# VH-VL binders against Myosin phosphatase Rho-interacting protein (MPRIP), part 6

Target 1, 108 residues: Myosin phosphatase Rho-interacting protein (MPRIP), of Homo sapiens (Human) (q6wcq1r43to150)
Amino acid sequence: KPIYGGWLLLAPDGTDFDNPVHRSRKWQRRFFILYEHGLLRYALDEMPTTLPQGTINMNQCTDVVDGEGRTGQKFSLCILTPEKEHFIRAETKEIVSGWLEMLMVYPR

## First folded at step 12 (VH-VL)

Design q1 (from m2 with heavy chain G53Y Y56K)
Fold by ESMFold2, last read:
Parts: structure tokens; C-alpha cells; sequence
Structure q1 (fold): chain C 108 residues (1-108), chain A 120 residues (1-120), chain B 107 residues (1-107)
């Protein structure tokens, strides 16, 4: 049922990169799991039994775009949904490129 | 049981260097962000530096940027603080602290500290 | 950087009394606030994280509340071992910062 997974850094909920104070917010290390049915889950560790910190419904995703211009961080992506924007980043270009490939299939 | 043991403190003259070490045991060291926190005599707590679990990201208080370097050796379960160009205001008890659950920014375990005194 | 201001600076109470300690942030830190206890000659001890979650092994008489800029640590009935210095700490922003401390002392 899981089709992809890995550690990423997630901007905290409510981060607004147009607010300069928010640019120094501490990004949160989370383990992300993408499931076949389009659920993107993130939690404090890789164990499936760990209560998730949150989920993103990729079936509602309208776009996945490069995040560097908005976030100021290399290897970052913005996941756009009708409810809010989510910002993730990885330690390497290879990791973020792998996630982009997996996530780009969902926008209509 | 989680244990953190700091060492390398001492009395040094201003402008000199010291290297602090923290030996970790009782947890999977390579999974956790690690921190240095200091406390000047009779004063409160001051965060000094953080290093991510992989060692690839480091953060410093403004008061120590450019002078201190945090590092880790995950194979040896050891955290380090290289302290260059020491000043009198760096005099403090230096604690090694462990993040929980991995990289949240608060500290669930602390060592007993190692004392650094910078005096001429 | 985020300045955390604790009040009162000193709180003098007797065992059995209720203690209320305040921490105010210069801007919102959301829920990302921890409380520590430090006894003389000892390392700090984590009490509360994420504003209201009790750390492992912390007695139920300790509770935390608040979000945004205003946070409270409450000790419902003071025990002799609770007389110590208490620090709040935010972890929403770099640099990580502590409050200046509240000294809780026996009257």
C-alpha cells in the first residue's frame, strides 16, 4: 500500500514566507509515506504505528512547484491544495527530485 | 539509560581555544539532533548550538557564530564543540543536551556539564 | 530573536500551595514552548513540551497551558522538592531562546 517514503523537512503549519519573521522558523523533520490511494502522511518517525502529525490529500493537489523562490531554501517544493500550501525540503537535489517525480502525477 | 558525559573544560586565557566533547550512550545517537547549552555563573540558560542528526545542518547563537564549531562523530557516539577566540563572556558551565523525539528543538536529557573559565 | 519574559522573577510560597508561573513571548511561538526545572547544582529537567504535554516521569501536579505568546506553568499543590528555578524555552524559531527564569522558593 505504501509506494514511497523518506525523511523530509516540513515548514510548520501556518508558515507564511511573505512574512519575514516566519523565514527563521524551525523546519520540522518528519517521515513521509505516500500511499497508492494518494494519501501523503507524515509522522515523527518511520514506524507505521506512530500517530501521524498530519496528512496531505494528494488527490486534492492542484500543483507541485519548486519552492526555492518562496522559501529561500534549496531543494524545496511547494504542494498546493485548495485548503493550504505545504512546503517541504530535502537534504539533496536527488532526494527532492525523487519526491517531485512521485508527487507530480497528482495535479490535474 | 541515556547518559551524556561532557569533558574538555578548563581554565584558559582569552584568545585561546578549547574543544569540548560529549560521550553519549543508552540511545541511538545517530538518530538525534544534539545541542550545546551554557550557563554563566549565577545566570540563566543560553542555547549555544545545534547539529542535525546527519551533521549536515548546524546552527549557532549570534554570540558564538564564527568562533565556535559544533560537530559530531556518529560512529563514536560523540558530540564536539570547538571553541576558538575565547572571551571572558564565554565563561560558563557547558551542557550537552539530547533532542526528543529526534529534531524538535527541546531537550529531554542533559549531561552534568563541563566548566569553561576564560580569565587572564 | 524571540525574547521570552518570565514573571514573577521570584515566587515565595509554602508547601501545599498552588504555583502559577508565566512566560510571555515577544511574538507568537505557536505551541512550541517547553518548561524546565533546575535545582541548585543540577542540570535542568524537562517538565513540559509543546506547551501542555507532560514529559516522561513528571508528576501530574505539573501542567502547562497557553499558545501563541502567553504561557503558564501550574503546580497544583507544591511539594518540598518543587522549590527550584523554572525556565521556559521556545523552539519555533532560530535561534532557540530561554526565558530568564522564575525562582520558586519556600516562604
Amino acid sequence: as target 1 above (108 residues)
Amino acid sequence: EVQLVESGGGLVQPGRSLRLSCAASGFTFSSYAMHWVRQAPGKGLEWVSTISYSGKETYYADSVKGRFTISRDNAKKSLYLQMNSLRAEDTALYYCAKDYPYDEGYFDSWGQGTTVTVSS
Amino acid sequence: EIVLTQSPATLSLSPGERATLSCRASQSVWKYLAWYQQKPGQAPRLLIYDASNRATGIPARFSGSGSGTDFTLTISSLEPEDFAVYYCQQYDYWPLTFGQGTRLEIK
Scores: ipSAE 0.734, ipTM 0.916, lowest interface PAE 0.9, mean pLDDT 93
Fold by OpenDDE, look of step 12:
Structure q1 (fold): chain C 108 residues (1-108), chain A 120 residues (1-120), chain B 107 residues (1-107)
Amino acid sequence: as target 1 above (108 residues)
Amino acid sequence: EVQLVESGGGLVQPGRSLRLSCAASGFTFSSYAMHWVRQAPGKGLEWVSTISYSGKETYYADSVKGRFTISRDNAKKSLYLQMNSLRAEDTALYYCAKDYPYDEGYFDSWGQGTTVTVSS
Amino acid sequence: EIVLTQSPATLSLSPGERATLSCRASQSVWKYLAWYQQKPGQAPRLLIYDASNRATGIPARFSGSGSGTDFTLTISSLEPEDFAVYYCQQYDYWPLTFGQGTRLEIK
């Protein structure tokens, strides 16, 4: 069951923010859905039939932190998983605050 | 059917201003990023500016930064390009282009363009 | 910015022949590359996106390949209407950038 969702911007896979060149990489607008069972899915659009492009298992998340220091982008978050870091951002402070509230309960 | 119709082009002297418009129809305008791309006579394509679907984020080519302003009115399904301090090198056919599928940075639909000529 | 270099500048071929167009990026753009066709007096038309995906309505004779820095547009058997200018465009980095174009002309 979906419990939260909306449009966010996602840093492309392989982005290394320690590399200044990668700071100019275009973030990708994706529709994110957080499910009750702890999976965070993102796809090209909000349609239920659209195949997800990726899934973040929030049950394995170790931390959710502000991403501005790492990415240089306002209203960004870093989702830390054992596999990799995921960087997301919103167009407004209000939107990212809502997501932070929903995601910050998962880190263990 | 997607339609994009540019207007506002003309002949101006260097240092002057023009405002281009693009009227969109045939799709949910407010869902897509929109772009301006220009083509100087006999030359290739040059990206000019991008505006996000909401209008909250804008991007510009270095060649136009500080001089051009992209904006949109989603209620009117219109895209705009305010061009100030025009230079001879701004002479081009200006296309408005629709993003595909939403905000990826490539273009599946184009207008026929409006011509801007900057000359003394 | 990412510089896209297309080659050759001009390609002269006959209908029925195979055309191979190259686009090289100054640094990796992963798969975020599109190809466009432009005929005289017309706006560009999207051919390929994500390096290898054919846009809606594009004939099967058009195909894109490559990743990273080297990309190729192939037209398996040229039709008379295929003679035009072709541009590649990357959308991995700001600013968005185009190649300088390859003119495909009839021999």
Scores: ipSAE 0.917, ipTM 0.965, lowest interface PAE 0.4, mean pLDDT 97
Fold by ESMFold2, fold request of step 17:
Structure q1 (fold): chain C 108 residues (1-108), chain A 120 residues (1-120), chain B 107 residues (1-107)
Amino acid sequence: as target 1 above (108 residues)
Amino acid sequence: EVQLVESGGGLVQPGRSLRLSCAASGFTFSSYAMHWVRQAPGKGLEWVSTISYSGKETYYADSVKGRFTISRDNAKKSLYLQMNSLRAEDTALYYCAKDYPYDEGYFDSWGQGTTVTVSS
Amino acid sequence: EIVLTQSPATLSLSPGERATLSCRASQSVWKYLAWYQQKPGQAPRLLIYDASNRATGIPARFSGSGSGTDFTLTISSLEPEDFAVYYCQQYDYWPLTFGQGTRLEIK
């Protein structure tokens, strides 16, 4: 059922990067799992018994774009859905590039 | 059990340097963000610095930025704080603290601290 | 920087009484608020994280509530070992910050 996974940093719920104060919010380290039916879930650790902190329905995704201009952070992506924007980042270009490849199949 | 043991404190004159160490055991050190928190005599707690699990991201309180450098050696399970250009206001008990569950920003385990006194 | 203001500064109560400690943030920190207990000569101990979750091994008499800017730590029936200093700490923004503490003293 899982097809991809790894540690990423997630901007907290309600972060508005157009508000300069929010740029100092602490990003949350979460373990992300992409499931074969387009569910992207994240949790506090990689253990299967850990309750998810949240999910992103990639089947509703409208775009996945580079995030550096918006977030001020290297190796970041914006996942755009009709209901909200999700911002993730990785420690290396290789990690974020792998995620981009996996996530780019969803926007139409 | 989680153990954090700080060392390297002492009495130094203003403008001098000290290097604090924290030896960690009882958990997978390389998976956790680590923190330094200090407490001046008779005063409250003050966050000093944080380092990510990989060591690639570091954060500092404004009062120490540019003077203190946090680092870690995951192979030795050790956390360090290089303190340069010490001032009287840096006098405090310095705690090593472990994040939980990995990088949330709160601290579930603390050492007993090492005392730094900066006085002429 | 997020300033956390704790009240009262000192709370004098007897064993068996209910203690209510307040922490107010200068702007919203959502649920990213922890509480610590510190006894003289000891390192702090984590009591509550994410505003309302008890840390492992913390007795049920400790509870946390609140979100946004207003947070409360409640000790439902004080035991002698509960007389200590209590700190709140936010982790929504860099820099991480603590409140100035509430001293809970035996009356």
Scores: ipSAE 0.746, ipTM 0.919, lowest interface PAE 0.8, mean pLDDT 93
Fold by ESMFold2, last read:
Structure q1 (fold): chain C 108 residues (1-108), chain A 120 residues (1-120), chain B 107 residues (1-107)
Amino acid sequence: as target 1 above (108 residues)
Amino acid sequence: EVQLVESGGGLVQPGRSLRLSCAASGFTFSSYAMHWVRQAPGKGLEWVSTISYSGKETYYADSVKGRFTISRDNAKKSLYLQMNSLRAEDTALYYCAKDYPYDEGYFDSWGQGTTVTVSS
Amino acid sequence: EIVLTQSPATLSLSPGERATLSCRASQSVWKYLAWYQQKPGQAPRLLIYDASNRATGIPARFSGSGSGTDFTLTISSLEPEDFAVYYCQQYDYWPLTFGQGTRLEIK
């Protein structure tokens, strides 16, 4: 069951924010859906049936932290998992705050 | 049928201003990032500016930063480019272009362009 | 800024021949590369996105390949309407940039 959703900007795979050149990479607009069992899915549009571009297992998430220090972007979050760091951002503080609230319940 | 119709080009002297418009139809304008791309006579394509679907994020080529302002009116399905402090090197055919599927950075539909000529 | 270098500058071929156009990026743009066709007096037309995906309505004779820094547009059997200028464009980095173009002309 979907419990939250919305458009976010996702940093492309392989982005290294310690490399200044990568700070100009174009972030990717994706529609994120959070399912109640902890799957966070993102795709090119809002239809739940669209083949996802990727997923994040929030049950394996170790932390969700403010991303501005790492990314240089306002309204950004870092989702930490053992396999990968994921960076998302929103256009407004209200949007990112809503996502932080929904995602903060998962870190272990 | 997607249509993009540019207007507002003309002949102007250096240092003057022009405002370009692009009228959009045949798609949900408010869902898409929009772009301006220009082509100088006999030359290749140059990206000028991008505006996000909401208008909250804007991006500019270094050659136009501080002089050009991109904007949109989603209610009127219109994209604009305010061009101030025009220079001879701004002479080009200016295209309005639509992103696909929403904000990827490549352009699936283009207008026919409006010509801007900057000369004494 | 990512510089895209297209080669050759001009390619002279006959209908029915195979065309191979190259685009090289000054640093990796992963798969985020598009190809456009432009005929005189016309706006550009999207052919390929994400290096290898044909845009809607583009004939199967057009194909794209490559990733990272080296990309190729192939037209398997040229039709008379294919003689035009071709541009590559990257969208991995701001600013968005185009190559300088390859002119495909009839021999």
Scores: ipSAE 0.769, ipTM 0.923, lowest interface PAE 0.7, mean pLDDT 94
Fold by ESMFold2, last read:
Structure q1 (fold): chain C 108 residues (1-108), chain A 120 residues (1-120), chain B 107 residues (1-107)
Amino acid sequence: as target 1 above (108 residues)
Amino acid sequence: EVQLVESGGGLVQPGRSLRLSCAASGFTFSSYAMHWVRQAPGKGLEWVSTISYSGKETYYADSVKGRFTISRDNAKKSLYLQMNSLRAEDTALYYCAKDYPYDEGYFDSWGQGTTVTVSS
Amino acid sequence: EIVLTQSPATLSLSPGERATLSCRASQSVWKYLAWYQQKPGQAPRLLIYDASNRATGIPARFSGSGSGTDFTLTISSLEPEDFAVYYCQQYDYWPLTFGQGTRLEIK
């Protein structure tokens, strides 16, 4: 059951912000849907029939933290999982704050 | 059917300015990142600039930073390129290009181009 | 910035032959590579995106492969309309960059 959704920018897989070259990688605009059971899905558009580009299991999330120090980008978050870090950002503080509120319930 | 129609090119002296326009139709313009790509006579393709769907993020090739300004008017379905301090090296056919599906960085539709010639 | 080097600069072949065009990136661009075809006096046409996906309406004789730094466009059996200039383009990094092109011409 979807509980939240919206457009965000996602840093591509394999981005290492400690590598200066990677700081110029193009962030990817994706439509994110958060499902009640903790699946965070993202795809190229908002249509549910679009095959997702990927997912993040929020049930494995260990923390959601401000991303600006790592990414250099305003309105960014880092979603920490044991397997990897995911970096997202929004156009406005209001959008990122809404996402933080929804995602922050998962870290234990 | 997607249509992109560029205009505003011409012959100008070095140091002068031109403003290019691109009129878009056949798609929801305000949902897409838009791009300018140029091609000098007999040469390959060169990316010039990109603007996000909202207009809040802009990117430029190093060769044009500080001289060119990309902008858009979503109500008019129009993309613009203000070109100041033109140089001979800016001589090219300038294409308006549409992103797909929204902001990936590759271009599925291109206009016919408008020619800019910078010569004394 | 990412330099894309295409080879060969010119490829001379006959209809019915197989064409293999190469694009090499100066560093990994993962899968974020597109191929375009351009005929004289025309705008470029998108052929392949994400290294291997055909764009809408592109014939099956066009295929793309590769990832990272080495990419290939293959045309399995050349048709007369396939003689054109081909460009690769990466979209993993700003600035977006194109290769310098391969001219595929009739032998």
Scores: ipSAE 0.770, ipTM 0.923, lowest interface PAE 0.8, mean pLDDT 94

Design q1 (from m2 with heavy chain G53Y Y56K)
Fold by OpenDDE, last read:
Parts: sequence; structure tokens; C-alpha cells
Structure q1 (fold): chain C 108 residues (1-108), chain A 120 residues (1-120), chain B 107 residues (1-107)
Amino acid sequence: as target 1 above (108 residues)
Amino acid sequence: EVQLVESGGGLVQPGRSLRLSCAASGFTFSSYAMHWVRQAPGKGLEWVSTISYSGKETYYADSVKGRFTISRDNAKKSLYLQMNSLRAEDTALYYCAKDYPYDEGYFDSWGQGTTVTVSS
Amino acid sequence: EIVLTQSPATLSLSPGERATLSCRASQSVWKYLAWYQQKPGQAPRLLIYDASNRATGIPARFSGSGSGTDFTLTISSLEPEDFAVYYCQQYDYWPLTFGQGTRLEIK
């Protein structure tokens, strides 16, 4: 079952923040849902019928860190998994703080 | 049906200010990013500005940055464009445009536009 | 900024013919490319998004293809109402940018 959810901005797949050009890439507004079993799903909207565009297995997460240093964007987080890094951000500090609290328990 | 109605255009001299408005209806205004796009007479389309659904984030074309301010009132379902220090090259038909599906950066609905003419 | 270059500037064809319009990006925009149609005295109308998805209500004769830097809008069999100006637009990078347009006119 879902335990947390809300709108966030996601860095597009393939974004390399070490490339200055990619820093101008538009982040994508997606609806994120964290499930009790540790999967973090995101889709175009909150509708249950909307197919997810991606899923992050938080059970494989090795760290959740502040993303501002890497992305230059405030209120951003970097979710580290063995496969790749995922960059998410919120429009406000309060929103990202809530997500950090929910996600920071997963790193192993 | 989605409706966007622009207003506030007119003839002004260079250096003056003008405020455009866009009245939205037929959709949940507060859920969508909104945009201004302009078209000079006989020319192509030019993106001007974008505002996120909440109004917390705004983006501007370099040609208007520092002079134009985009804002919104979700309660009134209205989008605004404050244009200061107007220049002749700002002369255009200004369209209010709705994002699709929410904040992707392309536009599925447009108003009929309001004309801004900057001339001495 | 990403520069989108459309070609040809003007395309003269007859009803029933196939139209092929090109849009080239100065750098990769992945699939984040839209196409619009604009008729005289009207606001633009969204035709294609994500390079190849038809917008709601758009006839099947319109199709988009391509990725990265090269994109194509195809009208399989032109109808009289299809003669208009067509614009491409990228939304992968800020600032959002349009191509300069292709005018599709009747021969």
C-alpha cells in the first residue's frame, strides 16, 4: 500500500550535471508514490489508471543526500542506487524535507 | 471547454509599461503551468515566459528577463504579464497558453491573443 | 539556447500529395519536440507532442517522427485545410524555443 506521495520535479533521464549544458534541462513534474514495500513510483499524474513512467527500488538505495551541490537546484535530493543516481526536487523546503524524512530510512 | 481570454494590450511608447491578463476557464487552472507566447507581425512564435502551477517557479526568455514579470492568481483563474521598459521589438500578439498535460513545456490550448504595439 | 531550424521555408504542394517537413535541433532534445499548425488569423494548434504522439482530435494523416536532433512532420495526403504554417518547438531545455516555421502553400 502507498504510505507517502506527492508532486515532485524529476531530472530527465540521461541528465549529466557535470555537463554545464545539461544544467539547463527542464525538470519534469511527476507524481511520486512511496509504497510500504519500498518501491518509489512516479507517473505523469496521481490517477491510479496512469501507468508509471519509472520506479526506484528504495530497498537498493545506498544513500539519500542533498542534491544542491550536484545539481545547483535548491530543495533537491540525490537518491543513490547501484544502477544510477536519481535527482528529485521540490518547490519548497517543507516539501523536500518531508520526502527526505520518508526516504532517508532506506539506505543500507 | 477550455477557454483562455487575453486582455490588456494596446499602443504604448517605448519605455512605458503594460500589464496583460488572461482569464482561464473550463479546466482546473491551479493544476497547470501557464505560459505566454508572442508573435510579432508576420513573424514566428516566440516563447516569453512560464509560471509553474503554484506560481513558485518562473522562467523567462532572455529578451524579456528583468523587464517582464509573470504571475498568477489561482483563486481568480487568472494569468498576468507585467511588461516594463517596453521596446519596439516587444510589438506582438501575446498569447496565453495552457501546458499539457501539466508542466511539460508544450501547449495544448491557446487564447486568441492580445495585441501590444510599442511605437514612438 | 537550442536553435531549431525548419526546412523548407516554403513548401508548395497540391491536395492529395504527401508533405514532409523537417526540424533540426542544434543539439539533442531527446523526444521533447512538439509540432503546431497555425492558420491565418488563428492561434496555433498542437499537432504532435513527444516527437510522435498525436494530440487529441488530430487526424491520422498527421504523424511525427525522429529523436535527438532530427525530426519530421508528415502529412500523408494533404487536405485543403492543411495549408498553413507549421512550427516545431522543443521543451527539453530552458529557454523553450520554436523553429522559424514552414509555410505549406497550395501549388
Scores: ipSAE 0.927, ipTM 0.968, lowest interface PAE 0.4, mean pLDDT 97
Fold by ESMFold2, fold request of step 17:
Structure q1 (fold): chain C 108 residues (1-108), chain A 120 residues (1-120), chain B 107 residues (1-107)
Amino acid sequence: as target 1 above (108 residues)
Amino acid sequence: EVQLVESGGGLVQPGRSLRLSCAASGFTFSSYAMHWVRQAPGKGLEWVSTISYSGKETYYADSVKGRFTISRDNAKKSLYLQMNSLRAEDTALYYCAKDYPYDEGYFDSWGQGTTVTVSS
Amino acid sequence: EIVLTQSPATLSLSPGERATLSCRASQSVWKYLAWYQQKPGQAPRLLIYDASNRATGIPARFSGSGSGTDFTLTISSLEPEDFAVYYCQQYDYWPLTFGQGTRLEIK
């Protein structure tokens, strides 16, 4: 069951913010849906039936932290999992704060 | 049917300004990033500027930064390019282009273009 | 800035032949590369996106391949309407950039 959703910007796979070349990579606009069982899915549009571009298992999430220091972008978050780091950002503080509240319940 | 119609081009002297407009129809304009791409006579394509769906994020080619300003009016389904301090090198056909599916950075629909000529 | 270098600059072929157009990026753009066709007096037309996906309404004779730095557009059997200029364009990095074009002309 979906419990939260919205448009965010996602850093592309393989982005390494320690590499200065990667700092100019184009972030990808994706519609994110958080499901009650901790699946965070993102796709090219808001339709739940659209084939997702990817997923993040929030049950494996070790932390959700402010992303500005790593990304150089305001209103960004880093979602830490054992497999990789995921970076998202929003257009406003209100949007990113809403997402932080929803995602912060998962870190172990 | 997606339509993009550019206007506002013309002949101007160096240092002057022009404002280009692009009227959009046939799609939900407010959901899409929009772009300006130009082509000098007999030359290739050059990306000029991009504006996000909300208008809050803008990007520019180095050759136009500080001189050109992209903007949009979602209520009027219109895209604009304010072009200040025009130079001979800005002479080109200016295309309005639509992103797909929303903000990927490639262009699935193009207008016919409006010609800007900057000459003494 | 990512420089896209297309080769050859001009390709002279006859209808029915196979065309192979190359685009090389100055650094990896992963899969984020599109191809466009432009005929004289017309706006460009999107052919391929994400390196290999055919855009809506594009004939099956057009195919794209590659990833990273080396990309290819192939036209399996040229039709008379395929003689045009072809551009590649990357969208992995700001600024967005185009290659300089390959002119495909009738021999």
Scores: ipSAE 0.776, ipTM 0.926, lowest interface PAE 0.7, mean pLDDT 94
Fold by OpenDDE, fold request of step 17:
Structure q1 (fold): chain C 108 residues (1-108), chain A 120 residues (1-120), chain B 107 residues (1-107)
Amino acid sequence: as target 1 above (108 residues)
Amino acid sequence: EVQLVESGGGLVQPGRSLRLSCAASGFTFSSYAMHWVRQAPGKGLEWVSTISYSGKETYYADSVKGRFTISRDNAKKSLYLQMNSLRAEDTALYYCAKDYPYDEGYFDSWGQGTTVTVSS
Amino acid sequence: EIVLTQSPATLSLSPGERATLSCRASQSVWKYLAWYQQKPGQAPRLLIYDASNRATGIPARFSGSGSGTDFTLTISSLEPEDFAVYYCQQYDYWPLTFGQGTRLEIK
């Protein structure tokens, strides 16, 4: 079952923030749902009929850190997994703080 | 039916200000990013500005940065463009455009536009 | 900014013919490319998004293809109402940018 959810901005797949050009890539507004089994899924909207566009397995997450230093974007987080880094951000500090609280429990 | 109706265009001298409005209906306005796109007479399309659904984020073309301000009133289902320090090159038909599906950066609905003419 | 270059500038064809319009980006925009049609005195109309998805209500004769830097809009069999100006637009990078347009005219 879902335990947390809401709108966030996601850095497009393939974004390399070490490349200055990619810093101007448009972040994508997606609806994120964190499930009790540890999967973090995102889709174009919150409708049940909308197929998820991606899934982050938080059970494999090695760290969740502030993303501002890497992305230049305020209220951003970097979710580190063995496969790749995922960058998300919120429009407000309060929203990202809520997500950080929910996600930071996963790294072991 | 989605409807976007621009207003506020007119003839002004360089250096003057003008405020455009866009009245939206037929959709949940507060759920969508909104945009201004302009077209000079006989020319192509030029993106001007974007505002997120909440109004928290705004983006501008370099040609208008520091002079134009995009804003919205979700309660009134209205989009605005405050244009200051107008220049001759700002002369164009200004379209209000709706994002699709929410905030992707392309436009599925357009108004008929309002004409802005900047001339001495 | 991402510069989109459309070609040809003008395309002269007859009804029933196949039209192929090109849009080239100065750098990769992945799949984040849209196509619009604009007729004289009218606002643009969205045709294609995400490079290859037809917008709602767009006839099947319109198709988009490509990724990265090279994109193509194809009209399989031109109808009289298809003669217009066509623009591509990228939405991978800020600022959002349009191509300069291709005018599709009747031969």
Scores: ipSAE 0.927, ipTM 0.968, lowest interface PAE 0.4, mean pLDDT 97
Fold by ESMFold2, fold request of step 17:
Structure q1 (fold): chain C 108 residues (1-108), chain A 120 residues (1-120), chain B 107 residues (1-107)
Amino acid sequence: as target 1 above (108 residues)
Amino acid sequence: EVQLVESGGGLVQPGRSLRLSCAASGFTFSSYAMHWVRQAPGKGLEWVSTISYSGKETYYADSVKGRFTISRDNAKKSLYLQMNSLRAEDTALYYCAKDYPYDEGYFDSWGQGTTVTVSS
Amino acid sequence: EIVLTQSPATLSLSPGERATLSCRASQSVWKYLAWYQQKPGQAPRLLIYDASNRATGIPARFSGSGSGTDFTLTISSLEPEDFAVYYCQQYDYWPLTFGQGTRLEIK
């Protein structure tokens, strides 16, 4: 069951912000849906029938932290999992704060 | 049917300005990033500028940065390119292009272009 | 800036033959590569996106492959309307960039 959703910008897979060349990579606009059981999916549009571009298992999430130090972008978050880091950003503080509240229930 | 119609091209002297327009129809304009791409006579394609669906993010080729301004009016379904301090190397056919599915950076629909010629 | 180098510059073939067009990126662009066809006096037409996906309405004889730095556009059996200039374009990095084009002409 979806409990939250919205458009965010996602750093492309394999982006390493310590590599200066990667700072020019185009962020990807994706529609994120958070399900109550901890699945966070993202897709090219908001239609539930659209096959997702990817998922993040929030039940394995170890932390959700401010991303500005790593990404250089305001209103960004880093979602930490044992296997990789995911970077998202929003257009406004209101949007990113709403996502932080929803995602922070999962770490640990 | 998606339609993109550019206008505002012409013959101008170096240092002058032009404003290009692109009228869009046949799709929900406000959902898509939009682009300007140019092609000098007999040459290849060059990306010029991109504007996000909301207009909050804009990007420019280095060759035009500081001189060109991309904008959009979602209510009027229109895309614009304000071109200041024009130079001979800006001479080209200017295309309006639509992103797909929304903001990926490739272009599924193009106008037929409007010609800008900069010479004295 | 990502430089896309297309080869050959000109490809001369007859209808019914198989065409193979190459695009090499100066850095990995993952799968974020598109192919366009442009005929004289016309705007470019999207053929392939994400390296291998055909755009809407593109005939099955067009196919794309590759990832990273090396990409190929294949036209399995050339038809008369396929003789045109072909461009590759990457969208992994700002600025967006195009290759210089391959001209596919009738032998």
Scores: ipSAE 0.771, ipTM 0.923, lowest interface PAE 0.7, mean pLDDT 94

